VHH binders against Beta-methylmalyl-CoA dehydratase (mch). Designs and how they scored, part 2

Target 1, 351 residues: Beta-methylmalyl-CoA dehydratase (mch), of Chloroflexus aurantiacus (a9wc34)
Amino acid sequence: SAKTNPGNFFEDFRLGQTIVHATPRTITEGDVALYTSLYGSRFALTSSTPFAQSLGLERAPIDSLLVFHIVFGKTVPDISLNAIANLGYAGGRFGAVVYPGDTLSTTSKVIGLRQNKDGKTGVVYVHSVGVNQWDEVVLEYIRWVMVRKRDPNAPAPETVVPDLPDSVPVTDLTVPYTVSAANYNLAHAGSNYLWDDYEVGEKIDHVDGVTIEEAEHMQATRLYQNTARVHFNLHVEREGRFGRRIVYGGHIISLARSLSFNGLANALSIAAINSGRHTNPSFAGDTIYAWSEILAKMAIPGRTDIGALRVRTVATKDRPCHDFPYRDAEGNYDPAVVLDFDYTVLMPRRG
Key: E = the ipSAE of ESMFold2; O = the ipSAE of OpenDDE; V2 = 0.75 times the mean of E and O plus 0.25 times the DockQ between their complexes.

## First folded at step 1 (VHH)

Design H09 (framework vhh_8h63_2; at its last look DockQ between E and O 0.20; V2 from the best seeds 0.00; counts 0 for: pae E 16.1 > 2, grease 25.1 > 24.2, placed apart)
Fold by ESMFold2, look of step 2:
Structure H09 (fold): chain B 351 residues (1-351), chain A 121 residues (1-121)
Amino acid sequence: as target 1 above (351 residues)
Amino acid sequence: ELQLVESGGGLVQAGGSLTVSCAASGFTFSSYAMGWSRQAPGKERELVAGIYRGGSTYYADTVKGRFTISRDNAKNTLYLQMNSLKPEDTAMYYCAARSYTKGWYGSQDYWGQGTQVTVSG
């Protein structure tokens, strides 16, 4: 019993604490194949080495979201094993390109603490940094989680709530490839619509739906080495709040991104995660649909070949998105909405 | 420690050519993105050309077709070939090594001392 690790409870965290997470992970071509099999993503940059090479990359890079899930998954045993909820993301910036063969590791810093009024839970704010084998940052982000206390009588720490950015500034984005407008293969990319063709406020229904299978969501979560028990242990969850294993919220993010190919095919890579909210739980048997809104168009300093779009993608369960389900007049999410995701993509420009 | 030393600057007539070089030491040269920036009097530093770890190149619109960036991994040397020079190209030219290491507190870039290029006529 002494050799098993129960994870951290709220009172175990200290402001400024640095945590080196276990289990560095070499990403392989096999991981890419499994990720593609789970989501069917069709973005050419991550599907075709010749396409990636035409943009100046060594070969097809690892999908940004696969990087995100692996970096995130390393934090779970230390940060959120005893969490009730993952409350939000901020400041998610992708750095160096990741290729198969690269080894990722994650370190986190506690940047905020707030005990809740009930005295039984608290919110932990962490800044997590994923690096490759050369100590180059591949991803950094902030998340905050509601974590249970072990002892309700433990004294509350001083409350510190960090200032969180609304979005990653365009000047902080990593833009690791170049686009030749004369030579960019629109047919291989799958769309004639480039950065220039989208307008702020435009809404795009991605039309297709995909039903979640129990084995697939669990396989995906294991692929990321994410150990959160609520996704796996039905013996416990049968007696829990929902009576079922819940789907990892990141699984919904990747499904929504994959669905977004139909309408955003030239959104070649995700450069930032600005915020995200998992608004309602998802379960096996749910059919996921998605739609997107263009929140901003941003010129990248010094570049006329590529631009950034800030995008909101909303995912629903069992509800097609032709009428763009979102919030009601009071600001409450439609019960079908399971994801509200605010991210920045890189897209070729004509000029 | 990482060091970048530029050379090859000088005075050139408009329409002429010049090559500037950057000798690098103290790091694994092939694992870094490398670039050239320039700063003219009274202006902000401008990225002119880059060559990424993946091998792709970038050029500012003002130099496309006239400038060529290249590297020689055997000599740990970065080059900028500048052709059809204009008076507007007059600037201090800086070699840079760029890591994508960007933490909570900001990005890291490494700079050389600079080499002056002056284009008359």
Scores: ipSAE 0.000, ipTM 0.203, lowest interface PAE 16.1, mean pLDDT 89
Fold by ESMFold2-Fast, scan of step 1:
Structure H09 (fold): chain B 351 residues (1-351), chain A 121 residues (1-121)
Amino acid sequence: as target 1 above (351 residues)
Amino acid sequence: ELQLVESGGGLVQAGGSLTVSCAASGFTFSSYAMGWSRQAPGKERELVAGIYRGGSTYYADTVKGRFTISRDNAKNTLYLQMNSLKPEDTAMYYCAARSYTKGWYGSQDYWGQGTQVTVSG
């Protein structure tokens, strides 16, 4: 039927195509409560309105990753419904602060296309932009997705691979003008360690593990409206590549972020997603652990009270992180590594 | 075309007061975060005050308790009231508007031409 959206196949995309995704969505206190319950997040900024107000914000903002999941989920029916795998992220920059009651909408532009050597699949590079009700950018990012071809004999498009940014420069980071660390409460934040106390190359084991449940992941993917068949449809996936549904990679990002409170409690908000890879599949029943490395310490121009930390967080399945599993000497990921996530956080500093 | 025009600078004695203003045009002023930055010769530009569209404010420690930022959305005007001025406050003062509508990087800050504040003493 012409009235249904069966999703796009690789040959349906064209370079420069703009897609306005259906539908705008108001983020409610109910969405926040559901998100908090899925991950058990302890970060004070997103949990406490008085804490957020003491830092110069109007109220407790929506978690950066909930903004990410909602913006991302709106792209799924048009971009990745027929996807095999979401391959990575680059150049993710958070913009305007999002509060409960704000309405988000998403638009994407196809910026690259590459057919794979198998002739059955291709990679689509997309720049996606989430805006609020005042048309302010709340998040923009690049992702690339492996999508099935409908017909292996369909002509390949011209190969265009975009020049992906290695990171979001500190000069392009959005720091809310009203944010001030002058009244920062270390006891309520949960840690005495501020920007000054971290060292480049420092590795932090986040200690605890969390086991993914079937109902938990289905609730998460429904909250985000990420209806990709590989995450959603067990009838199809029972006879697919893994014989079961794959956990949404973004769910792993949120689990790892929540675990990172233990060691990074003062990493208030994510200002950028520099790169991210889902290195191995995860399933319900897997127990997720995480560790982080400080990659860079950056001064914010004109600010002495807030700095930026560039962090790599690595998540593993069924493997504690006390020995910091990552890559071997040949650069291959440890089979237990499921996430390699490079991001920039804003953190108070002593001056 | 987004335009920011500062006015109200001048010469003032140490301990005195001065208000600088910024007239904004070419955009929906009420939707933008606004700020004041300053630059003295040989120094980097410093953010001294900021105000979000909801009215929340920020002040650099160097000016906190002495400067007050305010906005009049009906008049598309930003103000910086400066009290207890010190010779160290001497600088070119720039009005700034932060845009969240640019996609795939680019400067989010727009700057006016500046207004000179000179504090003698």
Scores: ipSAE 0.086, ipTM 0.526, lowest interface PAE 4.8, mean pLDDT 90
Fold by OpenDDE, look of step 2:
Structure H09 (fold): chain B 351 residues (1-351), chain A 121 residues (1-121)
Amino acid sequence: as target 1 above (351 residues)
Amino acid sequence: ELQLVESGGGLVQAGGSLTVSCAASGFTFSSYAMGWSRQAPGKERELVAGIYRGGSTYYADTVKGRFTISRDNAKNTLYLQMNSLKPEDTAMYYCAARSYTKGWYGSQDYWGQGTQVTVSG
């Protein structure tokens, strides 16, 4: 039918093009409940309104990653429907706090294009911005994805590769909290360790593992209104590269974040996504483990009540992380590593 | 320029009542969550009460049931009615505005100069 949308192919993208994505999404408490059921997150900020209020918020906010997945999901029909691979993230910054009842919408700008040597695929760089009903930015990030060409004979666009930041500077972080040492309940938070207690280079094994179920990762992906075919259609994927449905990479991120509660319970929220790589695919039946490394410990200018930690969380499949699996001597990822996630969290200081 | 000017502070006897006000200018008042913080000598500044864009309120446990925060968006004014005052309520009281920008610059808290509240025993 002429009314159906086949999505964009590489040659359809133009440098500087702005894409308004369908559909705006009002987030409800039902979404929060379902998200909790999928990942079992126990962070106090998103679990308790009184706890959140003690930090100066109206109520328990939407989890940072739920915001990310919703904003991201909207881009899929227009950006990555015909993608071969999601290649990476950069410059992710969270803005306005999101609450149940808020409506999020996403727009993307094409900021780079590079055709691959094979002439059959290319890389599209996009800057995506999520806003609420008041046009406040709730999240922005850069993503680049490898996309198929529909016509192999289509002319190659001029190569433009954007400069990508290594990390979001501490000065660019949004800090929506005010922490009073007297009102911060460590017992309710689930850990006595605050910003001051962590050291650069410290490695934390989060110990526990979670096995992925087919229904769960699909429910999650649907929750985000992500329409990527590879996650849902087994009939087609049986004949594909892996012979089965691949798990949405964001699902792995959220599983890893949930696991990180054990060791990083006072990481209130994610303030920045510096980089992310889905190094290997995950499938139903895989058991996800995770470990984290503190990459940087940053004081926030003008603040003594809250600090920032740059964290690398590595997730593995069917491989416990007691020995902190990452890369081999040649720099290659361990074959069990499925996620390399570099992000910045906000954490109260002892004062 | 964003300005917050507190007023209404003074000396009051224990058990008494006092209302402090904050006049806001230089920004869209209704778009901000507002709050009152206080700082006693030798102590850290603490959030006392907050009122959000949707009208929800928050109170610290130490003032719950005694203090009432309210706002008049038409007058760009924030209020804190303080009843049953105690000596431990003695502090400099600060008006605070918390905002999010429509761009990527994050949230920032703005403060006034403060108004002194002294409760005698």
Scores: ipSAE 0.022, ipTM 0.390, lowest interface PAE 6.1, mean pLDDT 92
ESMFold2 (binder alone), look of step 2: mean pLDDT 80; pTM 0.809

Design H10 (framework vhh_8h63_2)
Fold by ESMFold2-Fast, scan of step 1:
Structure H10 (fold): chain B 351 residues (1-351), chain A 122 residues (1-122)
Amino acid sequence: as target 1 above (351 residues)
Amino acid sequence: ELQLVESGGGLVQAGGSLTVSCAASGRTFSTYAMGWSRQAPGKERELVAGITSGGRTYYADTVKGRFTISRDNAKNTLYLQMNSLKPEDTAMYYCAAHPGYLYSTSPRYDYWGQGTQVTVSG
């Protein structure tokens, strides 16, 4: 029926196409409570209104990753309902602070197209922008996704692959001007280690493991409205590549972020997603561990109380991270590595 | 490039009102977060008011309830309406623009104007 959206196939995308995604969504305190419960998040900024207010914010803000998941989820029916794999992220920049009661909407632009050699699939590059009710950008990012073709004989489009940035420059980071860490409460934050105490090249094992459950993942994907068939539809996926539903890669990002509190408690907010890759599939029953490396330390111009850290967090399944599994000498990921996530966090300094 | 030019400064008596304006040229003004900073002799530059691209406003505690920031995107102009002026408000007032979506006090993020002098006599 012309009234239903069966999702787009590779042939349906056009370079320069703008897609306004249905539907705007108000984030409620119930959404926040569910998100916190799914991951066991301990970060003080997003858990405590008095703590957030002591830092110059109106109230406890929505977690950057919940903003990411909601903005991303809005794109799924139009971009990735018929996707095979979400291949990566680049140039992710967080903007306006989001609070409970704010309404988010998402628009995407197709910025590249490439048909694969198999003639059955193609890669779609999209630039997505999430805005609040004031039309302020809360998040923008590039992602690229492998999508099925409806007809293998359909002619290939002109190949256009955008230049993907290696990172978001520190000069492009949004730092709320009301934020001040002058009287930062180390005890309430949960760690004495501030920006000054971390070293470039330092590796941090986050120690703990968390086992994914079927119901947990279904609650997460419903919260995000990420209805991609590979995550949602067991009847279809029973006959698919793995014979089961695959875990949403963003769920792994949030699990790894939550685990990173143990070692990075003062990494209060994510300012940028420089790159991210879901390197191997994860399933319910897998136990997720994580470790991080400090990639760079950046001063925020004009600020003595807040600095930026560029961090790589690697997540593994059923493999503790005490030996920091990553890539071999040939550049191949360890089979236990399920996430390679490069992001920039804001962290207090001594001043 | 974005160029900012402030105007409307002058001498005003304590308890009086004054509006300063900032005209933007060279780029699309509506996509920038905008702000007003001030610097008095011998003091650090202080952010007094900010307005996002979508029109949400922020004020320093020193001016909250007395100053109102507003923007006219059709005219590429930013305004600061200053009421109940005090001698302590005497400063050079600078217009600033940030290409991000929240205003920053960082000089490296901001386009800055040359300033307009506001003098409040006792």
Scores: ipSAE 0.000, ipTM 0.345, lowest interface PAE 11.2, mean pLDDT 88

Design H11 (framework vhh_8h63_2)
Fold by ESMFold2-Fast, scan of step 1:
Structure H11 (fold): chain B 351 residues (1-351), chain A 120 residues (1-120)
Amino acid sequence: as target 1 above (351 residues)
Amino acid sequence: ELQLVESGGGLVQAGGSLTVSCAASGFTFSDYYMGWSRQAPGKERELVAGITSSGDTYYADTVKGRFTISRDNAKNTLYLQMNSLKPEDTAMYYCAAGGEFYDTEYWDYWGQGTQVTVSG
């Protein structure tokens, strides 16, 4: 029937096309409780209303990554249902703080198209914007996704590849916190190490491992409404590449973020996603470990109470990170690496 | 034009070994994730082994420890080395190719299959 959405194929996209994604979604306390339970997050900002209020917020906000997953999930039926892979992220900027009871909606614009040499696939570059009920931007990002062609003989579009920013500039970051050294509870935050204590090039092993369970991942994909068939449909995937469903790459991002509490407890929130790459598949039964490197320390203009850190977090499967596995001299990832995530966090300073 | 052609099937006694091969043409083999699926008479098709462009491997529990998947990108050839064969390994074995990336529900290309029969 013409009434169903079979997803878009590469030739269905047009440069400059705007897609308003169905459907707006109100985030509830139940959604927050489920997200917290999936990852065991220890970050005080999203766990404690009094802690959040001490930083100038109305209450404990929705975790930045839950905002990301909900905004991203809304794009799946229109952008990536017939996708082969989500290839990367750039220019991810978090905006207005999201609280339980807020309603998010997502719109995307096609900003680039490139047909691959195989003539069977192409890359779609999309700028997606999530807004709240007040039409305030809560998240915007660029992602590019490899999508199948319906007809290999269909003519290629003009190749347009957008300029991708290396990072979100510090001047574009939303900094909703006011930090007072007298009122910042280091014991409740979980660490005495603040922005001043970290050094560029410092590597941090987050030590702990967490094993993914199938029911856990199915619950995560349902929470996010990320209904991509590779994550959702076992009947199809029994005959797919690995005979089983593949873990959503964003689930790995949230696991790595939660593990990073051990070493980065004072990283209050993710303010920007500069790049992200899902380098190898993960499955239920895999045990995820993570480590981080401080890439840059940035002063926030006009602020002495809070700063920004650019961080790389690398996640591995079934491999502890004490020796910081990453890429070899040729640029090839260690086979155990499943995530290479470059992001900016906000962290209190010592006045 | 584009083809996956399997070879090396045949009759083998239980406990024996056999290598099946898949020759690829018409596309950039090194960019593709490759796999082997099998279908026995009266049963559903199952994926038995897969290998990423970087060489990471997957094996179904039914064949783990007995089968080895490998690829030779210079020769555009995929291999499945089957050891300690059992009568229940009897099936038509199909070569499959997907896009470079792993997160897809479909294989782009399938071969016509090669028959492996294990007698006891």
Scores: ipSAE 0.013, ipTM 0.377, lowest interface PAE 7.7, mean pLDDT 88

Design H12 (framework vhh_8h63_2)
Fold by ESMFold2-Fast, scan of step 1:
Order: sequence, then structure tokens, then C-alpha cells
Structure H12 (fold): chain B 351 residues (1-351), chain A 121 residues (1-121)
Amino acid sequence: as target 1 above (351 residues)
Amino acid sequence: ELQLVESGGGLVQAGGSLTVSCAASGFTFEDYAMGWSRQAPGKERELVAGIYSGGSTYYADTVKGRFTISRDNAKNTLYLQMNSLKPEDTAMYYCAADTSGYYEDIYFDYWGQGTQVTVSG
């Protein structure tokens, strides 16, 4: 029992603490095949080595969200094993391109702590950094997690809540692509619509629905090494609020991203995660639909071949999106809305 | 500072209806799961209803089918509509906020001062 990691409780965290997460992980072509089969992704960048090479890359890269899930999963035993919930994300910035065969490792720094008034829980704010074998940053983000206290009578730490950014500035984005109009194959990409063709405020219904299966979600949580009991352990959860395991919110993000190919095929990669909210629980048997809104169009300084789009993607369960369900006039989410995801994508330009 | 202020309590006859309200300030109300708990004389406090930020609801078996929880994010207000009231529903009713978004159970960490509901029979 002394040789096991029971996870950290709120009292175990200290402001400025650095946690080096076990274990480094090499991402294999087997991981890519599993990820592709879970979501049915159609994006040419991650499925075609010749297509990726036409954009200046060595080969087809690892999907941004697979990088996110693997980096995130490495933090679970140390940060969130005793968590009540993951509360949010901010400042998610993708860095160096990741390829099959690359090895990722993750380190987190505690940047804020606040004890809740119940005296039984607290919120831990962490800045997590994933690096490759060359110590190049592949992903950094802030997340905050509600964690149980081991002893309700333990003294509260000094309350420190970090300032969370609204978005990742365009000047901080990593843009690894070189786009030549002569070499960009619109037919292979799957759409004739490029950055110039989208308008701020435009709403796009991604049309199709996908039903979540038990085995599908269990494979996802295992692939990502996200061992949180709420997603993983039915013996515990059958006695919980819903009597069943809830779907990992990141699984919904990947489903929505995959569905968004229909309407956003030329959105090459996610460059930033600005915010995300899992507004209602999802379960195996739910059918996920998605729609997107263009929030902003951003020129990349010094670049005429590629631009950035800030996008909101909304996912729903058992509710098609042709009328763009979101929030009502009172600010309440439609009960079918399960994801409100604000992110930045890179897309080729005409010219 | 998070502040929760309950109102709408009072005396009502068995079989009657009453709506209690909670005005919230000092936080982004829409981000929080909210709820109602009650404490009857000589009894422990019990959670009677909860509502997640996205609108999913929970009800204790003692009130299921009789009580309805709702929220108005534009007004930062939480409601509990109580129908078919029984003498056993007599209690101080407390508004609560849960910042977690915790899906397995609702876990409240902020509480109001309460509003008294008395049901005569």
C-alpha cells in the first residue's frame, strides 16, 4: 500500500510546485490508427503523408487533439486522480509538430490554489507543458481542477487565483505550414472554401450524427490513459448520480472536430484552445451532432498564404443542429448542448 | 465575494404551492451548478434539488414529481417551485452553488442564509 500512488489530495499541492509526470510515451502509428478509427477523421493533413509534405511537413503529423489527450492523460495520476471534476481550460497553445515515433513527456507547475468554503475541497490551477524528445514544447495549457481534501481540518493555503487569458493571441501561434496555391490540392483536401471564403458570424451545420458506443469510449480512455473513475470504473459509478459512466469531455471534442470536416475541411490543424465547457453529461448511446460559428478572422503577421480562424463548435446529444442550438435569450444552454468549444484553426488563403 | 440571497418563503397550507428564489452575485452564475437543500427542525440538512450549468436536473426521491428547479442566467436567479406541499416539507431552505461541474454528484461549497417554509396541516 506504501508503494502505490493513491493520488494527491488538495493539501499535497503547493504554489510554485513543479511535478514531472511519469511516464514518457512514444506515439506510434498504432496510436494514430486507433485514433482515426475512434472518430473517423477525414482531414487530409493527418491521413496523407504526400499532402502534409506539400505543406512543408516531414510527413503526416499527429492530430492536435491526440497530442492534447496524451499530454493531458499523463497528468491524471498526479493532479486529478482524487478530483471531483476538471473545471476548465485556458491558454492552450500548440507548438512543435509531432510525428509518429516522437516521444512526449509532461511537466506541470502549480500556479494557483483556492480552498472552497465547504472546507472539504479546493481548486488547483496548473500550467502543463508537453515536450518532445528534443525538449521542444508541443503543447502548453492552463487547467483547473476541484480536488478533495484528505483532512477537512487541515489549514487552508493562501488563496491565489491566476488571471486566465480570454484567447491565445495570433502573434503567439505556431504556424508550421508553407502553402503554395499551385501545390494545394483542393480536391484532396475535400473543399474549395479557404480562409478568404469564411465570414465572421457565419454558422455552419456539420449535418451528420454519430452514436457513442461503450467499447468505443473505453478504448478512447485507455488510449489516452485517462483513468479518472467517473469515466472508467463502472463498479463505483453504478452507485453514483447517473448509475453509469459518463463520457470523457475530450472524447466529445474529438467527435465534434471530426464532424466539422463537413464544412471546415481546409481547417488544417488546431493552433490554440481558448476555452471549453462541458455543459451537460454525455453517455454511451447518445448521438452527437455539431455546428460551428466563425468568431474572428485573423491575419498571421508576415504571411499571405495562411490565416487563422477563431471558431466556436457546439455539440449536441440526440438533437440535430440545423437551427444552431446554443443559449436562449436568458443565457441558458439548450438542454441538448453538451460542448461549447472555442478554438483557433489554421487555414490556407487564396493569393 | 460570492453572495446568495434567498426569498419567497412563508406559511402555506398542506396541498398548496410556493416558489422560493435565490439571487446570486459576485461570480459568473452561468458557470455554476446550483441547488436547494433544506433542514427541518431536529433533522440533518438534505439536498432536495440540483441543476447543472447546462440544465440537467437532480431531485431527491422525497420531492420528485412535486418540486421543479430552474435557473435564469440573465437574471442570476435560481428558483424552486414547490407543489403539493406536505407538513413534512416544513424546513429552512438554503440556496447553494457548486463550482465543480461535477457530474457523478452535486457537491455544494457556497450557501445562503436560508428562507423558512412552513406547511400547516
Scores: ipSAE 0.012, ipTM 0.376, lowest interface PAE 8.8, mean pLDDT 87

Design H13 (framework vhh_8h63_2)
Fold by ESMFold2-Fast, scan of step 1:
Structure H13 (fold): chain B 351 residues (1-351), chain A 122 residues (1-122)
Amino acid sequence: as target 1 above (351 residues)
Amino acid sequence: ELQLVESGGGLVQAGGSLTVSCAASGFTFSSYSMGWSRQAPGKERELVAGITSGDSTYYADTVKGRFTISRDNAKNTLYLQMNSLKPEDTAMYYCAVSYDYTEGGFYEYDYWGQGTQVTVSG
């Protein structure tokens, strides 16, 4: 039927195509409570209105990753319903602060297409932009997705692979906070370690593990409206590669971020997603651990009260991270590594 | 649950033959495209052969005419028959599952086996 959306196949995408995703969504206090409960996040900025106000905000904002999941989920019916895998992220920049009651909408532009040698699949590169009710950008990012072809004999498009940025420049970061040493409560934040106390190359084990539950993951994917068949439809997935649903990679990002409170409590918010790779699948029943490495320390131009840290967080399944599993000498990931996430956080400095 | 276990590697003289195999479990083997990749010391991983669920085959130019990929769906086993081996074929050989039409794919990392070492002496 012409009235239903069966999702787009690789042949349906065109370079330069703009897709306005249905439907705008108001984020409620209920959405925030559900998100907090799914991950058990301890970050003071998103848990405490008085704490957020001490940093110059109106109230406790929406978590950057909840903004990400809602913006991302809106793209699924049009971009990735017939997808095999979401392959990566680049150039993710958070913009305007989002508060409960704000309405988000998402638009994507096709910026690259590459047919795979199998003749059965292709990779679609999209630049997605989430805006609030005042058309202010809240998030923009590039992602690329492997999508099925409807007809293996359909002609291949011209191959166009965009130039992906290595990172979001510090000059492009949105820094909505004003930090006063007199008003910053270290005890309430949960750590005495500020931007000045971290060193490039430092590795931090976040110690704790969290086991993924089937109902928890289904609640997460419903909250985000990420209805991709690989995460949502067990009837189809019983005949798939693993005989079960695969955990949404963004769920792993949120679990790792929550675990990173233990060691990075003063990392107020994620300002940028530089790259992300989902290196192995995860399933309900897996226990997620995480560790982080400080990749760079960056001064914010004109600011002495706050700085930026570029961080790599690695998540593992069923393996504690005291020995920092990552890649071997040949560059191969440890089989337990499920996430390699490169992002930029904002952190107070000693004034 | 997906497991790929490579075997059959070893030391062989130049001009000789060797067959490596990959035992697969935890998925419907006959529905998936499979391949062999190799990594020589200090070099990037190279896809050398592939076979689709419909038995269509692919070979890299470096091995075309010398290597033969095949599958036994009843045994859930993938094979690579290597003939006229050269010292340049010395590498760790990995069994790989390709991204194909089957629902339930996976993320960007598609090499699951530990590999089997093939060493060709001159």
Scores: ipSAE 0.000, ipTM 0.225, lowest interface PAE 10.3, mean pLDDT 86

Design H14 (framework vhh_8h63_2)
Fold by ESMFold2-Fast, scan of step 1:
Structure H14 (fold): chain B 351 residues (1-351), chain A 121 residues (1-121)
Amino acid sequence: as target 1 above (351 residues)
Amino acid sequence: ELQLVESGGGLVQAGGSLTVSCAASGFTFSDYGMGWSRQAPGKERELVAGISSGGYTYYADTVKGRFTISRDNAKNTLYLQMNSLKPEDTAMYYCAAEYDFSTGEYLSDYWGQGTQVTVSG
């Protein structure tokens, strides 16, 4: 009907186009409480206002992944309603700290277009930016999607493919000016292991398992406004692909992050998401385990008290991780692996 | 750029067996989930089977116990082994790719051209 958003086809995108996404959202203490109850996070930074203040922050910030879920959800109707597939994600960089009471809005810019040789589809590259009420960037990322053409005979645009980073460079990571590890309380943080104590190639079993529940996942998808039918509508999905609703992949990311406290307690904030892959579906009733590998250690320019770690976190279902399941010699994922997540965290140093 | 090409369809007697194949190109096959859907004249498209990048398999109730989905990552090929075929299995069979979910979102599947399976009886 005339009152519904029909979405965009490939021909509707143009290089340099700006898309302002509906709707701005104020993040409340209630949203934070709901997120905390879903994952049971033990990270001191997001749980304790006095702890956060001792590090130079105004108060306990909201979790980076909650920011991610909210910002991403606002872009889907405008960018990918007529899309065939999400093809990739690059350069996920977190910026300004988000606190309860902040209002987030999202805008995307078309940075590349490539028509496929079939003449029926094309690839749209978008740079999406989430900002707070003061126009400070809180999250930015590049996403590219394959979108249908309305008219196969429409002329192709000039091909423009942006330069895509393999990871967010350390020089682009945001560390708040006021942050200092001088008053860092190891006992309250929950671990004596700081940036200096980790080694590239080190593998860490997070030990604990958590079983997903139907109501838990439904609350998560509502909180994030992820209304995709496959996650939301049991009436349709009981006759669909799995005969049931599948778990949103971002829910697995948040569960794995929460589990990673055991072994990475001082990995206080996520500064970047470099890539993520959901290798097998998860359902209510599955028990999620996780392990991590340190991929790189990076000095933050101008800082001796805080460093960055690039981490791979792997999540499994119904399979403990003491032997670090991942890919076999042929490159195939273990059937129990449900998440392969590459991200960068900020962690205190001893100086 | 993505291309899926189905083959192996044909005419088969009720109770018989048939294997259909899908050759994939233009993407890293081993990184993607794959599936088979079918559509009979005058009916909606039905998902019949799928296989994740990690090898998890799922089947529609209509084919469970009769059909087996498998993949050969070295050959970039998806298979559907169909046993105990019934006249109601008559349909055009489509191969589909499910894309990498860097953002955790399930998006629209991409389908190939299809291969016709006709079961007489």
Scores: ipSAE 0.012, ipTM 0.482, lowest interface PAE 7.3, mean pLDDT 85

